# Ledger of designs, part 25: VH-VL binders against b7kms5

Target 1, 80 residues: b7kms5
Amino acid sequence: DTFETVRNTIRIESEVDESLRQLCHEERITKETWLEAAYLYLCEKPEELAQVIQLAQERLSQRKAIADYKRAKTMQERFL

## First folded at step 19 (VH-VL)

Design u_11
Fold by OpenDDE, fold request of step 20:
Structure u_11 (fold): chain C 80 residues (1-80), chain A 121 residues (1-121), chain B 107 residues (1-107)
Amino acid sequence: as target 1 above (80 residues)
Amino acid sequence: QVQLQESGPGLVKPSETLSLTCTVSGDSVSSSYWTWIRQPPGKGLEWIGYIHYSGSSYYNPSLKSRATISVDTSKNQFSLKLSSVTAADTAVYYCARVDFYGEELVPFDYWGQGTLVTVSS
Amino acid sequence: AIQMTQSPSSLSASVGDRVTITCRASQGIRNDLGWYQQKPGKAPKLLIYAASSLQKGVPSRFAGRGSGTDFTLTISSLQPEDFATYYCLQYFKYPWTFGQGTKVEIK
């Protein structure tokens, strides 16, 4: 009667990670169980889930833009 | 997994334009930089240039006047054109990916199998 | 363009041998150096990037070292599948340039 878990590497924005870490500490839970619980909760809340998905898409877009910029900079440095 | 496949004619006449296409699967061409590399028979490797989905490109000065690399995001492909070819352009042509681990550049982690292009009249 | 000179151009070795290949850059390239393995009729395969970082899936018997102008690829114990031609690549400055290659043959 144990949960089968999968190993994951998750990268979180530093400010969000810090805030989440503090919350988890205060509530005596883990980031892992928080994510599981949050997802399961949202699965039962289609409207809220849609909002979170939209927010996640926006954040992903921002990450991609930043990554593209950094990569471009890396490539440009080879001209100097 | 990421796969690259070169395609195009294996024979090109002198003074004509060599044209090759690389089809990418398992990854979007918008996620990395993409490059062409060639290898004359029995010789070493020569980097030709790279393309980014944004249109940013750079070419080896040895080929800059003749080489054009383009990307087609709709087909998930990128292409090489080399004009005014001579026998010296006979080579196996490889397409490859230039990847990044964070900001760390990782050149050529995936390659196509290569395609031989022979310049002959 | 930065010139990359590999040494030796070829070598003969036996299975189990320790093999060392060197690559020298005509100018400093920091750690922007890659190593590739190529077998006949096949595309090159990335072994090492950033001079010393092992590419995923590459056996630990391969090791890259060096910084600046002098670099080495070491195979701690040569395996049958390691007989191939090895190339170094500098990607510090454009144009990116390869060494001339080192062919590792069976003794």
Scores: ipSAE 0.636, ipTM 0.918, lowest interface PAE 0.6, mean pLDDT 95
Fold by ESMFold2, fold request of step 20:
Structure u_11 (fold): chain C 80 residues (1-80), chain A 121 residues (1-121), chain B 107 residues (1-107)
Amino acid sequence: as target 1 above (80 residues)
Amino acid sequence: QVQLQESGPGLVKPSETLSLTCTVSGDSVSSSYWTWIRQPPGKGLEWIGYIHYSGSSYYNPSLKSRATISVDTSKNQFSLKLSSVTAADTAVYYCARVDFYGEELVPFDYWGQGTLVTVSS
Amino acid sequence: AIQMTQSPSSLSASVGDRVTITCRASQGIRNDLGWYQQKPGKAPKLLIYAASSLQKGVPSRFAGRGSGTDFTLTISSLQPEDFATYYCLQYFKYPWTFGQGTKVEIK
């Protein structure tokens, strides 16, 4: 009973990861099975999937903005 | 694979404006900081300045405010204009990237091949 | 502006030699120091950033050390392709400035 799998490395915000770890522990599941189940479930629910996509886009934008802010700060501090 | 390619006239008359373009492939001009560096024949390297698509910039005061760097996101290019040139501006001009590996600033990690600009007659 | 002084200006060495190039800043620059290699007719190539971090694709025989004002680039076993001019760069404060270069040539 083996599945074909792909190895991935991802980075998750620490507070989200902590909450997800706790949920998975309490429900006796793994992060990877949670991710698979969440995606498969949402594929059949267009309105709910759209909300998740919107949140994902907002989080992606926030992560880019934070990186851009830190980079701009680093460049700005090199003025005398 | 990031690649940079300089283009522009190789001969410029004194008092005119030197104009060069750098075409970027394998990266977006909106994702990094972009810079020009020059090297007079047989001499060392001089940093000209940088531009970021946000408008953040710096120019080396050694160029006495004669340099302007600009970005064209639609063509994925950035350019250098250097006004009022003299023979002292004869050099190989390089475009280069200033990037970040994570939060670590990495200066000039990729360079163009360079283009010689001669200021004469 | 922060001045970067390299020593020696030139050196002669044989394949297999250990080579050390020194770069001194006129004031503290923390670890904001890069090393570049330039061969005749070619663009410079980044070797080391942050004083000691090796750029991808650069052989491990290249090592950078130092912090503050005194920095070194060491080539542990010189190879035929390493005969070139080497430049340090400070990028702590604007304008960013290069050292005058060190030419490593065949003895």
Scores: ipSAE 0.546, ipTM 0.870, lowest interface PAE 1.1, mean pLDDT 92
Fold by OpenDDE, fold request of step 20:
Structure u_11 (fold): chain C 80 residues (1-80), chain A 121 residues (1-121), chain B 107 residues (1-107)
Amino acid sequence: as target 1 above (80 residues)
Amino acid sequence: QVQLQESGPGLVKPSETLSLTCTVSGDSVSSSYWTWIRQPPGKGLEWIGYIHYSGSSYYNPSLKSRATISVDTSKNQFSLKLSSVTAADTAVYYCARVDFYGEELVPFDYWGQGTLVTVSS
Amino acid sequence: AIQMTQSPSSLSASVGDRVTITCRASQGIRNDLGWYQQKPGKAPKLLIYAASSLQKGVPSRFAGRGSGTDFTLTISSLQPEDFATYYCLQYFKYPWTFGQGTKVEIK
């Protein structure tokens, strides 16, 4: 059987990306198949899924905070 | 699909306060900076000021003493108040978004349709 | 405040013509310059940001160049929908200021 794939562009934090790449290399898998497998696994684990979602929300909040800081800096520089 | 819409009275008497509201859809007011710009009939554009959801704001010195911009995150709106208006404040008032591509500033990528405010007795 | 001077204030051109509008800043503004198009009764539309970056959805016939004090907006081949007033904006320092505008009219 054949299956369709969808191309995605994702940005991953550098340290996490490096660690994940290393793991994938050692285990002879890809980040794509890792993501698919991880999601499918979590779909069968509601408690673990909830924990991952919470963690993801926290990470998103951190990204937003950093972005806000950078934007504020950009705006402040224009006073000088 | 970001959309901005100005609302408020189209007629204001001299010495009174002009009040406008911009309703934002398709984006959270907590995500960007938001600005007001005006254009007198047949004339050019004048930047009024900006607001950030954190409360950070700055105004054009030409209007600083009279202009106040506020944000209401619960309604996804931001507003403009201009006190002690005169005929010189007659203009089309636009609300707009100040966006960022990474750290690169991109002013006014989305605009409201504008609303005419006439100052007349 | 930084003054932005556009030239010319108005010009007449025909469909297919190459049109160039200039904007000069009273002091250096690096590449913090935007170009906007405004049609009668409509809000301005962002064309170019960062002096030379084309806004998404804007036709490739529009091009911005320049850095420091001298900037240009070029329309390589004028289309019927391009007849409008164009404004430059400096956002290098507060207050942000617009040029006085350039009206592109039908010849």
Scores: ipSAE 0.635, ipTM 0.918, lowest interface PAE 0.6, mean pLDDT 95
Fold by ESMFold2, fold request of step 20:
Formats: structure tokens, C-alpha cells, sequence
Structure u_11 (fold): chain C 80 residues (1-80), chain A 121 residues (1-121), chain B 107 residues (1-107)
């Protein structure tokens, strides 16, 4: 049954989000339907899905490194 | 849901080493900072120190360098060793998380239930 | 180390009363102040972080205020489940230190 939905929160880099919002506005779709369509489309394309997963892993690693750096700075400032 | 559980012996003889383990579920020990806090019976709370999986750490100088906190990522656990204990080290020991909500530091947002360690001959 | 002094050390109040606990730091700590509740035989529970930010799941009758050296925790309408000891914590500079605690007893 495709009428069940789940409410999620996600964090997207601001310039990527702006570009995605502009695309969705121009195409008269929502961010939600774009995400669903992108996933369903890629499920039928194993090589393209693998490339998207590789890029997602790279972006995840970059986000983790930035977050770890900021957190380490915050903890470091608490020394005298 | 994050859960923390202390384990270890409840009785330790003077001059020996107190050793406790905290088992973490619902979170990874590599995603946060982890800490030990103790409370002597009927007294207030004392922060012992923290560990981060990267090796970054701090120890309260009140413990005179007797404390060591370590991480075991394969078991999703972290531990406390406190050497050369005396009766003054008798306390309830808590493990806890130090985390960030976004960029905001949030100290001790989750705690274990605590375990009493008595130092006696 | 930064000393945290709570007052009063204990108090008694009735259900429905407004209760205020104070915490004073020996030097400025910005807003790096947390409040914790501890019931007998239980671990402390985080109520407030960053002096005034309410932890998720904590009732709105709890409010934190202050910055610098002077901080308060207020319970706007005391409930039977609020019988506990309350601790403040400074986390501005190492070692992080707790206040000595305030025991709240409900008449």
C-alpha cells in the first residue's frame, strides 16, 4: 500500500538544497517525490546506483571529518 | 534509544585496581565522547574524565593520574581503570555520554544506572 | 578548579509551589551550565543544558536562566515526582565540576 508515508528530517548542504528546490519548483514536483523517484529509478540500474553510493560515502566521510574537527575544537577550548 | 550499562566487581581490596566496563547500545562508541562520573555514598558527583575513540582524553587531576579510560570499538564498550584504590574511592560509578546536538555541546545526556564499588579489606 | 555553589542546600515545599534553586560559579562560565535531577537510588537525569535549553522529554514546568556567574533553576508548579536532589554542572573549563546539590522535599 503506497499511501503510507513516514515523516523524516534530513540535513542537506545548503547550496545542494537550493539547487534541488529550484529544480523541483521548475518541474512542479516536490522534494519528496524527487527522492522517491530517484531511488526507484536507480534500483533498476546497478552500476549507476553503485556510483551514487560511492559519492554518498565520500560526502558522508567529508561531513564526518568536518563535524569531528568542530567538535574537537569545542572540547579543546575547555583547557586553561 | 541510547542505553549505557556498567559492569564490574562490586568489591575491590585496597591498593588494587578498580576496573569497570560500560556497554553501549543504540549508539556507536566512535560517534561521541564517553565519560565516567562517581558519587561517594550520600555525597555529590565528581567527574573523572573522558575518552574519544580518536585517543583524545582528559582526566580530573583530583585522581592524581590513577585513572585510565579506554575504548573497545569491536565490543562497543569503554572502560575505567583506577589504580591503587583506597576507601576514599568507594562510590557509585556511572558511565555517561558527552554529545553534540548540532554544534551545541551537551554534557552527560545519557547515564548508566550506576554500580557501587566498595573498597574494603 | 571552578567552584559551583548551590543554594539552598535543602528545602521543603508543597505541591503547586514555585521553587527556585540558585547556582553561583566562582568565575564566569558563559552559559556552559547544566542542571540534573537525581532521585534516590537512580542515576542523574539531564534537565537543562546551555543554561536555559530544555532537554527533550523534560516537562515545561522546568526553566533555567542566567549566564556568567549566576544561574537559577525554577520549577513553576511543583509536582510529587519532582522530589529529588538537583545538581548544577559547569562545563566551561576542565575539570568540569558539579555544585554540591539541593535536596527538594515535598511536604
Amino acid sequence: as target 1 above (80 residues)
Amino acid sequence: QVQLQESGPGLVKPSETLSLTCTVSGDSVSSSYWTWIRQPPGKGLEWIGYIHYSGSSYYNPSLKSRATISVDTSKNQFSLKLSSVTAADTAVYYCARVDFYGEELVPFDYWGQGTLVTVSS
Amino acid sequence: AIQMTQSPSSLSASVGDRVTITCRASQGIRNDLGWYQQKPGKAPKLLIYAASSLQKGVPSRFAGRGSGTDFTLTISSLQPEDFATYYCLQYFKYPWTFGQGTKVEIK
Scores: ipSAE 0.541, ipTM 0.872, lowest interface PAE 1.1, mean pLDDT 92
Fold by OpenDDE, fold request of step 20:
Structure u_11 (fold): chain C 80 residues (1-80), chain A 121 residues (1-121), chain B 107 residues (1-107)
Amino acid sequence: as target 1 above (80 residues)
Amino acid sequence: QVQLQESGPGLVKPSETLSLTCTVSGDSVSSSYWTWIRQPPGKGLEWIGYIHYSGSSYYNPSLKSRATISVDTSKNQFSLKLSSVTAADTAVYYCARVDFYGEELVPFDYWGQGTLVTVSS
Amino acid sequence: AIQMTQSPSSLSASVGDRVTITCRASQGIRNDLGWYQQKPGKAPKLLIYAASSLQKGVPSRFAGRGSGTDFTLTISSLQPEDFATYYCLQYFKYPWTFGQGTKVEIK
């Protein structure tokens, strides 16, 4: 039994990535299989899934805010 | 894929206001900066200005007194108005995207096809 | 405003030729320079940004070099589809300004 995989480029916040990397190393798993397993687990846990989605939305909002700020700064620097 | 399309009248009378709209697809206008650029027939390119979805804008000083760029997030569009036009404003007008790679600015990675606006009585 | 001067204004070349276009800024612009290709009746197309970064999808025969005031666009081996007008753009300081263009014609 084999599985077909899809290539993804995922950017993770550095501190989270480091922590996750350490966990995966200790447990002898990969970030990929961790994500798969975590998603599958949450699919069976609607309340927990909702919590994770909320957290993910918050993190996305934060990323957008930071990105917008950095872009604005970049554009403003051209006035100097 | 990102696509931009200019629309508006191709003829404008002198002293009137040129009005163009750029419709964006494949990307949200809230994710980038957006710009207008024009090119008189047989001439080079002139940067007009940019707009951000927040309303922040800046214009080329050569056109600042007459140019207004606005954004409509609900329609995923941004527009250009140029008042008091003369024959010198006859040009192909392009809308384009200003993108970013991280913090690195990437100007004009996508363009509309351009629309000719002729100023004539 | 920062002035961008391209050289030459026009040149004739053959398929397979190495072509070099120069852009000079009236003041230092670091690496905030873009190169664009425009064919008749078409919108300009981004080739290079940040002076030397190749835009995605652009053939590797295009290369940008330089920093400060002097910049070059090189086409290592000119292809039939490369006959066009090329523009440099400085976006270091407002207003952003283009070079006057370089027309690459068939010899």
Scores: ipSAE 0.633, ipTM 0.917, lowest interface PAE 0.6, mean pLDDT 95
Fold by ESMFold2, fold request of step 20:
Structure u_11 (fold): chain C 80 residues (1-80), chain A 121 residues (1-121), chain B 107 residues (1-107)
Amino acid sequence: as target 1 above (80 residues)
Amino acid sequence: QVQLQESGPGLVKPSETLSLTCTVSGDSVSSSYWTWIRQPPGKGLEWIGYIHYSGSSYYNPSLKSRATISVDTSKNQFSLKLSSVTAADTAVYYCARVDFYGEELVPFDYWGQGTLVTVSS
Amino acid sequence: AIQMTQSPSSLSASVGDRVTITCRASQGIRNDLGWYQQKPGKAPKLLIYAASSLQKGVPSRFAGRGSGTDFTLTISSLQPEDFATYYCLQYFKYPWTFGQGTKVEIK
């Protein structure tokens, strides 16, 4: 079997992406292999995986709140 | 797929309150801005106002003293009440969505089919 | 409130014609202009938002242009399904206001 891959597009916060690019460059790996390794590592660490999931849920909530704030500002500016 | 459907009485007596409900499917009433628009028979379109789940709202000055828009998140609906109606309020009433494609405001991207409300003795 | 004036109020055209509808705002509205199509007995349908952005599912023969106060909707080759009334909408400032409509008729 060869490594079969799936092509995906994702959006990552620019500051996080830049830090990840620098880490991958320094370690001579790709973002893809880092992502795969991080997930496989965490699958064997239930407590650490739970912490990562909690952080992911918090970041998801924060992204939605920021979007809602920008939308509210756009609607507010239409008052004369 | 987002769908909107107006419901309510088609005949209202003068001086009474017109009451309409819009049922939203394929989307949450808590995720967008929701609006009412009306069109007198054979005439143009008039925006009534909007409601947002947060409580943010706007009413067209021509109607705001008589119009109230509200949300019911448990039923995934929003409603219009227009008090003290006269024959001038006879129109087809549409509910519609105001949304954002990214940061771009997109007005009235989905509409209900409309319901005729006639004000008559 | 910002007044939106459409021109012409009606026009008669044949299948295949190029049709241009104009919408003028009483003050600058940037690009906060939408175009809607309405057929008899039906709800309006969004064609264009942000003056020139084509809504998904709308044929590319529809094109919007303009900014500020002067805007146009062009149908490059009129099709039988395009006979309808067209409305512009400004959404720059409340209350949002529609133009009075332009009826596009066969012949």
Scores: ipSAE 0.544, ipTM 0.876, lowest interface PAE 1.1, mean pLDDT 92

